# Ledger of designs, part 5: miniprotein binders against Uncharacterized protein YPL067C

Target 1, 184 residues: Uncharacterized protein YPL067C, of Saccharomyces cerevisiae (q02754)
Amino acid sequence: GWKWEQIKEIIESGELARLKRSRQMTDKYHEHKKRTAGLDMNQYVLQKLGWSLDEPQLENAAAKAFSSSTLYAVRANDFPYNFEPGVVHLVLWSKVALPVHSPDKAVREAARARMNAFLQAQPLLRPLLSSGHVAWFVNYPELQSVARIFHAHVLLFFPRERYSAEQVKTTVDDILSHGFEPLA

## First folded at step 2 (miniprotein)

Design d17 (from D0 with E7R K11L R14L E18L K21R E62L E66W K69A R73L E77R)
Fold by ESMFold2-Fast, scan of step 2:
Structure d17 (fold): chain B 184 residues (1-184), chain A 82 residues (1-82)
Amino acid sequence: as target 1 above (184 residues)
Amino acid sequence: SQEEVERLKELIELLRDLAERLAEKGDTEAIEKLKEEVEELRKQIEELARKGVDPETIKRLLELAWKLAEAILELERKAKSQ
């Protein structure tokens, strides 16, 4: 699968359509889609996040993104992309939508700054951030399976020569159990 | 060798940050599992010694691992008192 440096290059270049699942993972994803056929995916995701099905999106409050732990949730991507071993694929769901892409698909500086500030505020991510092993992206609308709820893909790279599988699991389990810390 | 020494220092910092966070959230089961990670860390330091890393560097790494283990025990005690 994609090597970490290639992943970062693809994200920076905006060639997000190149980040794909393997054939095996695509088959699993299609099986899941068959099992969830007929469901309102927006409602399904809100229910899985434990959010109210009637809870409004806070699209005009971008500056408040990540300011309270009730406004976001981090989950593992059930169908991760074809990345090299050691890449952990998380999804950061947010009630506050960040306007990440301009019409020409460039990343807006204010949105980049907010997302980067949020990730840099996480003590748990400090060693990975120092090594350039944290990356994120938001898919273009045409690439999104759930278009109505803001979500960013957060990638954490734990090189095998530096981290055991057990150490990776311990860190990821903590993130999934306790979430990220809000921005002050 | 130098890269491996820096990796272990980063792991010690990560485990400390994890322990403090888990203690604040009262997750005593996860803190207990961290004690196993610290023991693995000690074995990795011993492997560096076998590879010929200088005794002073090894001594410093073992001191950091010992302080981490002690801090985890204190944090676990505090978390269980909540």
Scores: ipSAE 0.012, ipTM 0.494, lowest interface PAE 8.8, mean pLDDT 79

Design d19 (from D3 with K35E E36K R42E E46K)
Fold by ESMFold2-Fast, scan of step 2:
Structure d19 (fold): chain B 184 residues (1-184), chain A 82 residues (1-82)
Amino acid sequence: as target 1 above (184 residues)
Amino acid sequence: SQEEVEELKELIEWLRDAAELLAEKGDTEAIEKLEKEVEELEKQIKELARKGVDPETIKRLLELAFKLMEAILELEEKAKSQ
């Protein structure tokens, strides 16, 4: 799979399609698509998260993204990409969309700054942030199967020489159980 | 539906990336098998047309499938030459 430094280079370059799954995972995704043919994936995800989106109440909300634990959820990615061992692939779902790909540079940079501030504020991520082992990306709208619900891929790298499998599991389970802390 | 259109767009991207990965590994048999997946994609696109998806969207999906097939054939030739 993709090595951590290569993953960061791909994210920085914007060539997000290159991060896609290995042949085996692609086959599983294709099988999943056949099984879920006719499902509204946006509704499927909302049901899985236990969410209801109220769009009028979310107007003017980009600055309030992540301000309450009810506005987001972190989950393990059901179909991880072909990454090297030690890369944990999470999906951060948000009721509030961040326009991280806006053609307006100021809007785009403000949205990206909000996401970075949110991740930087997480106590559980502090050791990984210090070593450059946290990365995130949002697929371009054209590449999203769930285009109507904002979601970011959050990647955590636990080098095997520094972390045991049990330590990784404990940290990831803690993140998934407690979630991320809201950003004031 | 818009959701079905987006799902097919993502499937096309997944298959493109799979073809590139398999070409890097020199797995020509697996690349050849992807040609059958593209044929299945064309059938699904035609089914969307039958369900009333607009002609311009159908044209775009067929163009993406055509480009994917061309890419697969080029990658297959490249892998065989390695």
Scores: ipSAE 0.000, ipTM 0.103, lowest interface PAE 18.7, mean pLDDT 73

Design d21 (from D3 with W14F L21Y F66W)
Fold by ESMFold2-Fast, scan of step 2:
Structure d21 (fold): chain B 184 residues (1-184), chain A 82 residues (1-82)
Amino acid sequence: as target 1 above (184 residues)
Amino acid sequence: SQEEVEELKELIEFLRDAAEYLAEKGDTEAIEKLKEEVEELRKQIEELARKGVDPETIKRLLELAWKLMEAILELEEKAKSQ
């Protein structure tokens, strides 16, 4: 699958469509979607996150995103993209939308800065951040299967020569059980 | 480009399956929303044409979108007739 340096280049270039799942993973996703056909995908996602089905996505200023642990959730991606071994694919869901693709440069940069500040503040990510092994992206609206709820893909790279499978599992389990720390 | 084309084909298949499911349930309101999704899909195909995707691929995608809408309309009438 995609090597880590290639993934970072694709994210930086904005060619996000290239990061799509392999045909086999896409077939799995399609099979899942067929089982949920006719269902409100936003309702399904809200149930999976444990959020209120009647709770609207908050349209606040980017600076308020991630300010409380009740405003976001991190989950494993059930259908990860075709990445090299050692890449862990997480999804960060947010009740506060971050306009990271806004045509307004100031708005876009502020939203991206908020996301970067949030991830950089995470103690569990510190070793990976130091080695350039944390990346994130938000698909363009036309590429999103769940467009109403803001979500970012967060990628963590654990090179196999530096991390055992047990160390990777421990770190990922810690992230998923404790979540990320809020950013004031 | 090619990845976007494949994603749209998958979306078309999903929407067809959703239409069949909703017609069986008699959910006419949800079927109406599917028609809106097909119109949005047509706009995405037009954007691919603007980005330089070849005319034959665009023609096939538009044909698939039209056949999807035709199937949805038939299923909607069947649902109303129950």
Scores: ipSAE 0.000, ipTM 0.106, lowest interface PAE 16.5, mean pLDDT 73

Design d22 (from D3 with E7L A18L M69A E76L)
Fold by ESMFold2-Fast, scan of step 2:
Structure d22 (fold): chain B 184 residues (1-184), chain A 82 residues (1-82)
Amino acid sequence: as target 1 above (184 residues)
Amino acid sequence: SQEEVELLKELIEWLRDLAELLAEKGDTEAIEKLKEEVEELRKQIEELARKGVDPETIKRLLELAFKLAEAILELLEKAKSQ
């Protein structure tokens, strides 16, 4: 799979389509899509998150993103991309969209700054942040299968030489059970 | 809707990747079933056209489905030779 440094280069260059799922994950993804056939993918995701959204809740309000724990949810990506061992792939779902690809530079930079501030404030991510082992991206609209609900891919890298499988599992389980802290 | 268009684009890409995997395994029966799924995709694309999705988007989706169909035929021949 993609090495951590290559993943960061791809994210920085904006060539997000290069972050392909492995053929093994393609099988699981196909099975999942077959089981969800007949469902709107946005409705499917809302059901899994336990959310009920009216249209106004999907409005862009970058300054309010992540300000309350009821506005977001972090989940494991069930069908991760083909990354090297040690890369954990999470999905951060948000009721408030962040215009991280806005053609307006000021809007785009503010949205990206909000996401960065949110992740940087997480106590559970502190050791990984210190070593440059946290990255995130949002697929361009044309690459999103769930375009109506804002979601960011959050990647955590646990180098094998620094972290045991048990330590990785403990940290990931903590993130998934306790969630992330709101940003003031 | 735009969401349905994006779902179909991604499904077509995943079916292509799945067909390659099945061909490597020599699973000709599974590849034959994918041909039927591609036919159903074409019907869904035609339904999107009836619902008013723009002609350029429909043309692109149909082109992707046709390329997938051709790839499946080539992969099926490859799998049979194993």
Scores: ipSAE 0.000, ipTM 0.107, lowest interface PAE 13.8, mean pLDDT 74

Design d23 (from D3 with L11W W14L A18I)
Fold by ESMFold2-Fast, scan of step 2:
Structure d23 (fold): chain B 184 residues (1-184), chain A 82 residues (1-82)
Amino acid sequence: as target 1 above (184 residues)
Amino acid sequence: SQEEVEELKEWIELLRDIAELLAEKGDTEAIEKLKEEVEELRKQIEELARKGVDPETIKRLLELAFKLMEAILELEEKAKSQ
């Protein structure tokens, strides 16, 4: 699958479609399944999270993101990408949309800064952050299966030479059971 | 490659899920199109064999494709009976 350095290069370049190209075949049939089944993936995710959509105040939306544990949830990705062994693929769901792809540079950069600050503040991620083993991205709207609920893909890399499967499971289970801490 | 083998296994699993959903809806025309997808799957398995994937893996993939087709035919019968 995609190696960690390649994943970071793709995210940095903004060529996010490349990550999905490795799974073009499966992605096509996932869309066909949704269409033929009458599945509303937005409703499915809302039910799974126990949520209702909020309409954020545009001017202060980014500043309010992640300010309370009730505004977000972290889950394992139900449809993982083809990444090398040791990459853990999480999805961070948020009631508050972060305009990380805004055509307005100031808005885009403020939204991205908020996400970076949130992840950098997580105690459970500190060792991985120090070694450059945390990355995130938000798919462009045309690449999103669930377009109405803001979500970011959070990737954690645990090189197998440094981490046992048990250590990885313990850390991931801790993240999933306790969640991330709100950004003050 | 191992990556291509895993991709085909995922595709087989998705086609099975789609077949079950279409049968529940009674969409026999869509089920017929699904049979064409299984034929395309067989061609891709043959291409893996040509690229040097081992005979054991190819045999397993062909057996999975055969079982998928059998499941589709059973689901088609069920859908027509509804």
Scores: ipSAE 0.000, ipTM 0.135, lowest interface PAE 15.7, mean pLDDT 73

Design d24 (from D3 with E63Y F66L E70W)
Fold by ESMFold2-Fast, scan of step 2:
Structure d24 (fold): chain B 184 residues (1-184), chain A 82 residues (1-82)
Amino acid sequence: as target 1 above (184 residues)
Amino acid sequence: SQEEVEELKELIEWLRDAAELLAEKGDTEAIEKLKEEVEELRKQIEELARKGVDPETIKRLLYLALKLMWAILELEEKAKSQ
């Protein structure tokens, strides 16, 4: 699979289509698609998250994205991409969309800064952040199966020479059980 | 597989829709990035051919990718001229 430095280069270059599942994981993904064929994927995800999107209540809330733990959820990606061992693939779901691909430079940069500030504020990510082992990306909305619900792919890299499998599991379990801390 | 072929067809349609939206917004930088994604898509089609997907299906996918690239180039020119 893709090495960590290659993954970061691909994200920075915008060639997101290159970040894809392995053949084995693609087979599992296709099987999942067969089982969910005919379902509204947006409604399916909302049901799994226990969410209801009330659009009027979220109107003009972009500046307050991640300000309350009720506005987002972090989950493991059920079908991780073809990354080297040690890369953990999470999905950050948000009720508030961040226009990280806006054609307006100021809007785009503000949205990306908000996401970066949110991830940088996470105590559980601190060691990985200091070593450059946290990355994120958002596919273009038109390329997303679940386009109505904002979600970012959050990648955590635990180099095998520095982290045991048990240490990785403990950190990931902490993130998934406690979630991320809100950003003021 | 048929599922992989259908996924690529859907991706091509989505990339076309993304290009149209970005062109209307005048985001020429994002359109340039889409051109790179189409190049990667073409490589994926070539890989399907090497895996044994039938030649007629491969020709259709390559044709769709070519039409997408042509459409993106036209939309990019339109965005620049606006």
Scores: ipSAE 0.000, ipTM 0.099, lowest interface PAE 21.0, mean pLDDT 73

Design d25 (from D3 with E10Y D17F L21E)
Fold by ESMFold2-Fast, scan of step 2:
Structure d25 (fold): chain B 184 residues (1-184), chain A 82 residues (1-82)
Amino acid sequence: as target 1 above (184 residues)
Amino acid sequence: SQEEVEELKYLIEWLRFAAEELAEKGDTEAIEKLKEEVEELRKQIEELARKGVDPETIKRLLELAFKLMEAILELEEKAKSQ
């Protein structure tokens, strides 16, 4: 599957379709069918998260993204991509959309800075952040399976030679149980 | 490759099935997403052409993608009328 350095290069270059293409081309036919056919994925995710969204009520909240634990949730990705062993694939769901792909450079950079600040502030991610083993991306709208709910893919890399399976499980379970800390 | 060609054929068949199911439910937003999937499919077919897949196979895949888009557009119109 994709090596960690290759994953970071693809994310930085913006060639996100390469990751989606690998998933699309190698996933079993029935997995594509289960993911989209017969399911309203937006409604399914909202139900799973216990959320309801009123977009007008969340208008102009981009600068406040992640400011309260009620505005986001982190979950394991049910449909992980073809990454090398040791890559943990999480999804960060947000009620507040971040315009990380805005054609306006200043808007795009501010949104990306907010996401980076949020992840960099997480105590549970600190050892991985120090070693360059945290990455994130947001699929372009045309590549999203759940287009009406903002979500970022958060990748954590635990090299097998440095981390035991128990240490990985403990860290991931802690993240999923307690969630991430809000960003002031 | 031949394997990639077969995978795209399966994806086209699945997208057609999904479009029919969604149209019965009147889910116009989900149908709009399928149009985006067909556009991505067309890009995948172009990539196969760049990899040297024969022109006849490429032509057949493009015809299948075109017919799928026509079916989706017809289903979208019907769903909007419900």
Scores: ipSAE 0.000, ipTM 0.092, lowest interface PAE 17.6, mean pLDDT 74

Design d26 (from D0 with E7L E10D K11W R14E E18L K21E E62A E63L E66I K69A R73L E77K)
Fold by ESMFold2-Fast, scan of step 2:
Structure d26 (fold): chain B 184 residues (1-184), chain A 82 residues (1-82)
Amino acid sequence: as target 1 above (184 residues)
Amino acid sequence: SQEEVELLKDWIEELRDLAEELAEKGDTEAIEKLKEEVEELRKQIEELARKGVDPETIKRLALLAIKLAEAILELEKKAKSQ
């Protein structure tokens, strides 16, 4: 799979389509798509998260993102991409969309700064942040309509020489059970 | 619809993977055939635009399709030089 430094380069370059599933994971993904064929995937995800979306008009949407634990949820990615061992692939779902791909540079930078501030504020991520082992991306297209649920891919890298399988599991389980802390 | 957009993104990913496999095998005839699939992809993107998918999303899909076409051309040249 993709090495950590290569993953970061792909994210920085915006060539997100290069991040791929392995053959085995692609087969599982296709089987899942067959089972969910004909379903409204937005509705399916909302049911899985226990959410209802009522899209309010927010003048400062980026400033409101992650301000309350009821506005987001973190889950494991059921179909992770083909990454090297030690990469944990999480999905951060948000009721408030962040325009991280906006053609307006100021809007784009503000949205990205909000996401970075949110992840940087997480106590459970501090050791990984210090070593450059946290990355995130939002897939194209940037459909920020009420019909689509904003979600970011959050990647955590635990080098095998620095972390045991038990330490990784403990940290990931803690993140999934307690969630991330809201950003003030 | 979002569902159709996600299916097109998956299709672009699958075509890139297939192009890489065919280039490794040196199957230049099959790589040439992939150009027909890319042309069909382009038509599907146009159809989404006609159905009212937002211009920003359409621009993003079009850019991905262009990059795929460029990658296929490069892989074809490498396969032929082997």
Scores: ipSAE 0.000, ipTM 0.106, lowest interface PAE 18.5, mean pLDDT 72

Design d27 (from D0 with K11L R14F D17R E18L K21W K25E E62L E66A K69L R73F E76A E77L)
Fold by ESMFold2-Fast, scan of step 2:
Structure d27 (fold): chain B 184 residues (1-184), chain A 82 residues (1-82)
Amino acid sequence: as target 1 above (184 residues)
Amino acid sequence: SQEEVEELKELIEFLRRLAEWLAEEGDTEAIEKLKEEVEELRKQIEELARKGVDPETIKRLLELAAKLLEAIFELALKAKSQ
């Protein structure tokens, strides 16, 4: 699957469509069957997270992103992309949308800085952050299966020469059980 | 292929989670529609067999699909009782 350096290059170039699942046929089947069943994927995710959400007020809310543990949740990606062994694919769900793709450069850079500050502040990510093994991206609206709820893909890379499968599992389980700490 | 086998396993798990959520919502009509999706799933498993995936892997996928269908029937009955 995609190697870590390739993944980072794709994220930096903004060609996020290239990172969607290699299993394109399965993805299309899921989307088709979801529509056939009359399922609203946004409602499915809200139910799974135990959330109630009115459309976020972007102008008033972005600065409050991640300020309380009740405003976000980190989960394993149920349908991970085709990445090399050692890449762990998490999804960070947020009630507060960050305008990370705003056409206004100042707005999008501020939103991206907020996300970076949030991830940089996580004690459980510290060793990976120091080695450049944490990356994140937010798909463009047209690439999102769940367009109404802000979510970021958070990728953690555990090179096999530095980490055993047991160590990876322990770290990921810690992240999922303890969650991420809020940003002031 | 191994990739196609893993894709079907992921689809089965996705449908199971959707069925559980729909049952909690009491959406009997949507649960009934999922039964049709399991039949399509069986056809995809048969296609993998035609492509030469080994019989033991096919048997396991069919068993997973059967368990999913059974769970959907049980969840549909529970939803109707509400």
Scores: ipSAE 0.000, ipTM 0.094, lowest interface PAE 15.9, mean pLDDT 73

Design d28 (from D0 with E4W E7L K11L R14Y E18A K59F E62A E66L K69L)
Fold by ESMFold2-Fast, scan of step 2:
Structure d28 (fold): chain B 184 residues (1-184), chain A 82 residues (1-82)
Amino acid sequence: as target 1 above (184 residues)
Amino acid sequence: SQEWVELLKELIEYLRDAAEKLAEKGDTEAIEKLKEEVEELRKQIEELARKGVDPETIFRLAELALKLLEAIRELEEKAKSQ
């Protein structure tokens, strides 16, 4: 699977399509999509309410994204990519879309600053942030399975020589149970 | 404001029916716990109807219902393997 330094290089270069699930996880993902086809509760609720997921302007989204704990949720990725052991793959879901990519697929500086500020504010991530073991990316629309709801992939690297499996589990469980702190 | 309540109640009835069908094929403690969680979600939806429409809460309940749907389908897949 991809080593941590390679993952960071791929994210920085924008070659996001190179980040792949293992064959086993790809098969599970396709089966899951078949089983959920035709029933999308978020889509169904939004349609029945007459709501649309408007793409907010960068200035509006950057100011509001992650400002309240009711506007986002962090979850484990049920179908993680083919990464080396010790990489934990989380998904950050947001009701407020952050327009990360410009039309030429470059990462917008204001969006990068907002996401980085949000992650840097998390007490549970501080040791990993200090060692360069937190990375994030947003897939291009053509690579997204749920294109209407903003979500970012948040990767945490716990080197096996520094962290026991028990320590990793404790930290991840804490993140998932307490969630991330809003950006004041 | 009653439309979202009726929508969520329809989805909860679907989840309840799916859980009961799973229990018919192989009742387990996990399936019984799942049925309890579906019933608890139904009660939360009824309580919200009394307090008024809150879009943020609707999304949260929809996420919980999707989590229950995934759990039901995972249990169904495990039951097929036996």
Scores: ipSAE 0.000, ipTM 0.122, lowest interface PAE 17.1, mean pLDDT 70

Design d29 (from D0 with K11F R14M E18W K21E E62L E66M K69A E70Y R73L)
Fold by ESMFold2-Fast, scan of step 2:
Structure d29 (fold): chain B 184 residues (1-184), chain A 82 residues (1-82)
Amino acid sequence: as target 1 above (184 residues)
Amino acid sequence: SQEEVEELKEFIEMLRDWAEELAEKGDTEAIEKLKEEVEELRKQIEELARKGVDPETIKRLLELAMKLAYAILELEEKAKSQ
């Protein structure tokens, strides 16, 4: 799979289509899609997140994004991309869409700054942030399976020489059980 | 403009038809070219948004491009198996 430094380079260059599942994981994903054919994926995801079916998706409120724990949820990606061992692939779902790919540079940079500030403020990510082992990306709309609900891929790298599998599991379980802290 | 939107919709449909045709052949060079075309589609949709095309039309164009991108991903994975 992609090495951590290569992953960061791909994200920085915007060549997000290069970040993809392995053949084996793609086969599993296609089998899952076949089993769920005919389902509204947006509604399916809302149900899995425990969100209301009539709950509004707030639009372009970048300054308010992540301001309350009710506005977002972090989950493990059941079908992670083809990354090197030690990369944990999470999905951050948000009711507030961040225009991180806006053609307006000022809007785009403000949205990206809000996401960076949110992740940088997380106590559970502090050791990884210090080592440059946290990255994120949002697929271009044309690459999204769930295009109507804003979601960011959050990647955490736990180098195997520094972290045991049990330590990784403990940290990830802590993140998934407690979630991320709101950004004041 | 309305004509530019119509032209882009036709272009996306044409690329989708090509992707379906290439699924039978697994031509790696053609698959890479289709991936480049999808990236150009994103830029063209971006330009239409800057020209003030309404958000609903932009969203529709992005959804069409997304369907094309999925078809190309399937072709790419199939080509790896050959």
Scores: ipSAE 0.000, ipTM 0.095, lowest interface PAE 20.6, mean pLDDT 70

Design d30 (from D0 with E7I K11L R14L E18F K21E E62F E66L K69A E70W R73E)
Fold by ESMFold2-Fast, scan of step 2:
Structure d30 (fold): chain B 184 residues (1-184), chain A 82 residues (1-82)
Amino acid sequence: as target 1 above (184 residues)
Amino acid sequence: SQEEVEILKELIELLRDFAEELAEKGDTEAIEKLKEEVEELRKQIEELARKGVDPETIKRLFELALKLAWAIEELEEKAKSQ
């Protein structure tokens, strides 16, 4: 699979389609089948998360993203990408959309800064953050099978020479059980 | 659990159609990666069995996954010969 340094390079360059090479083809087919069969993947995800997006309190929302644990959820990616061993692929779902791909540079940078601040504030990620082993990306809309619900891919790299499989499992289980801490 | 079974059946059908498209294009690298995807489906079926989905449903899902694996093998050979 993709090596960690290659993954970071691809994210930084914005060539996100490369990360979804196989998944992009599958997702396009899923989208076609969904339209034909009437299966709503957005509804499926909302049901699975126990969410409703009809909340009037989310006005001026980007600045309030991640401010309460009720506004987001962290889950394991059920169909992870083909990454090298040691890369853990999580999905961060958010009721509040962050315009991380806005054509307006100031808007884009503020959204990305909010995401970075949120991840940097996580105690469970501290060792990985210090070694450059946390990365995230949001696919462009045309690459998303679930386009109506904001979600970021959060990648954690646990080099095998530094972490046992048991240590990785313990940390990941802790993240999935307790979730991430809100950012005021 | 029943919803998870139905989603898996849909995914298997989608992967089959996807494999046929890749074979027509001669994309042997992508077909090889689909073989790994089928292995992941097998693991998901095993997990459903562990969660208590009935044996007949599990048997049907394994049968569908096996037929998908056979189809991908045939399509891979066809793609290589083009």
Scores: ipSAE 0.000, ipTM 0.083, lowest interface PAE 22.9, mean pLDDT 73

Design e01 (from D6 with E37L E40W Q44L E47Y R60E K67F E74L)
Fold by ESMFold2-Fast, scan of step 2:
Structure e01 (fold): chain B 184 residues (1-184), chain A 82 residues (1-82)
Amino acid sequence: as target 1 above (184 residues)
Amino acid sequence: SQEEVEELKELIERLRDEAEKLAEKGDTEAIEKLKELVEWLRKLIEYLARKGVDPETIKELLELAEFLAEAIRLLEEKAKSQ
């Protein structure tokens, strides 16, 4: 699969079409889609997260993203992409959408800065951040099967030479059980 | 879906027409924003690939997006010359 430096270059350039699932994960994804055919995918994800679509309307919503632990959730990606060993693929779900793909450059940059600030504030990510082993990207909401719920892909790289499988599992389990800390 | 692919092809054609009109008016700022929209379009094609749209269709869409990007670049140079 894709090496970490190549993944970062692809994300930076926006050529995300190159980040393909492995053959096995693509097949698994298609089987999952067949099993969930006829289900409302937005409702399915909300039930999985324990959320409700009945949320109060938010003004200045982007500025409030990640400000409370009730506004987001981090989960393991069920269908990871074809990345080198040691890359952990998480999905960060948010009730508040960040306009990271806005055609307005100032809006886009502000939204991306908010996401970067949120990830940089995480104590559990600090060693990975210092070594450049944290990256993220967002697909276009309008075409997503869960288009009503904002979500970002968060990638964590644990080089096999530096981290044992047990250390990786411990850190990931800690992230998934305790979640990320809110950003003021 | 097939419908999404057809809509995307139509969008690419509309962006070419708009870029040409902006170049004729010498509106380099609007052309720069169209270049940003082409990067957005490439990311949209990535989403379709992840949804399982066949590799041949994805290749066609990426080639069309690259052709559009090159056309916009040339039109931007033309607008600057006016």
Scores: ipSAE 0.000, ipTM 0.103, lowest interface PAE 19.7, mean pLDDT 72

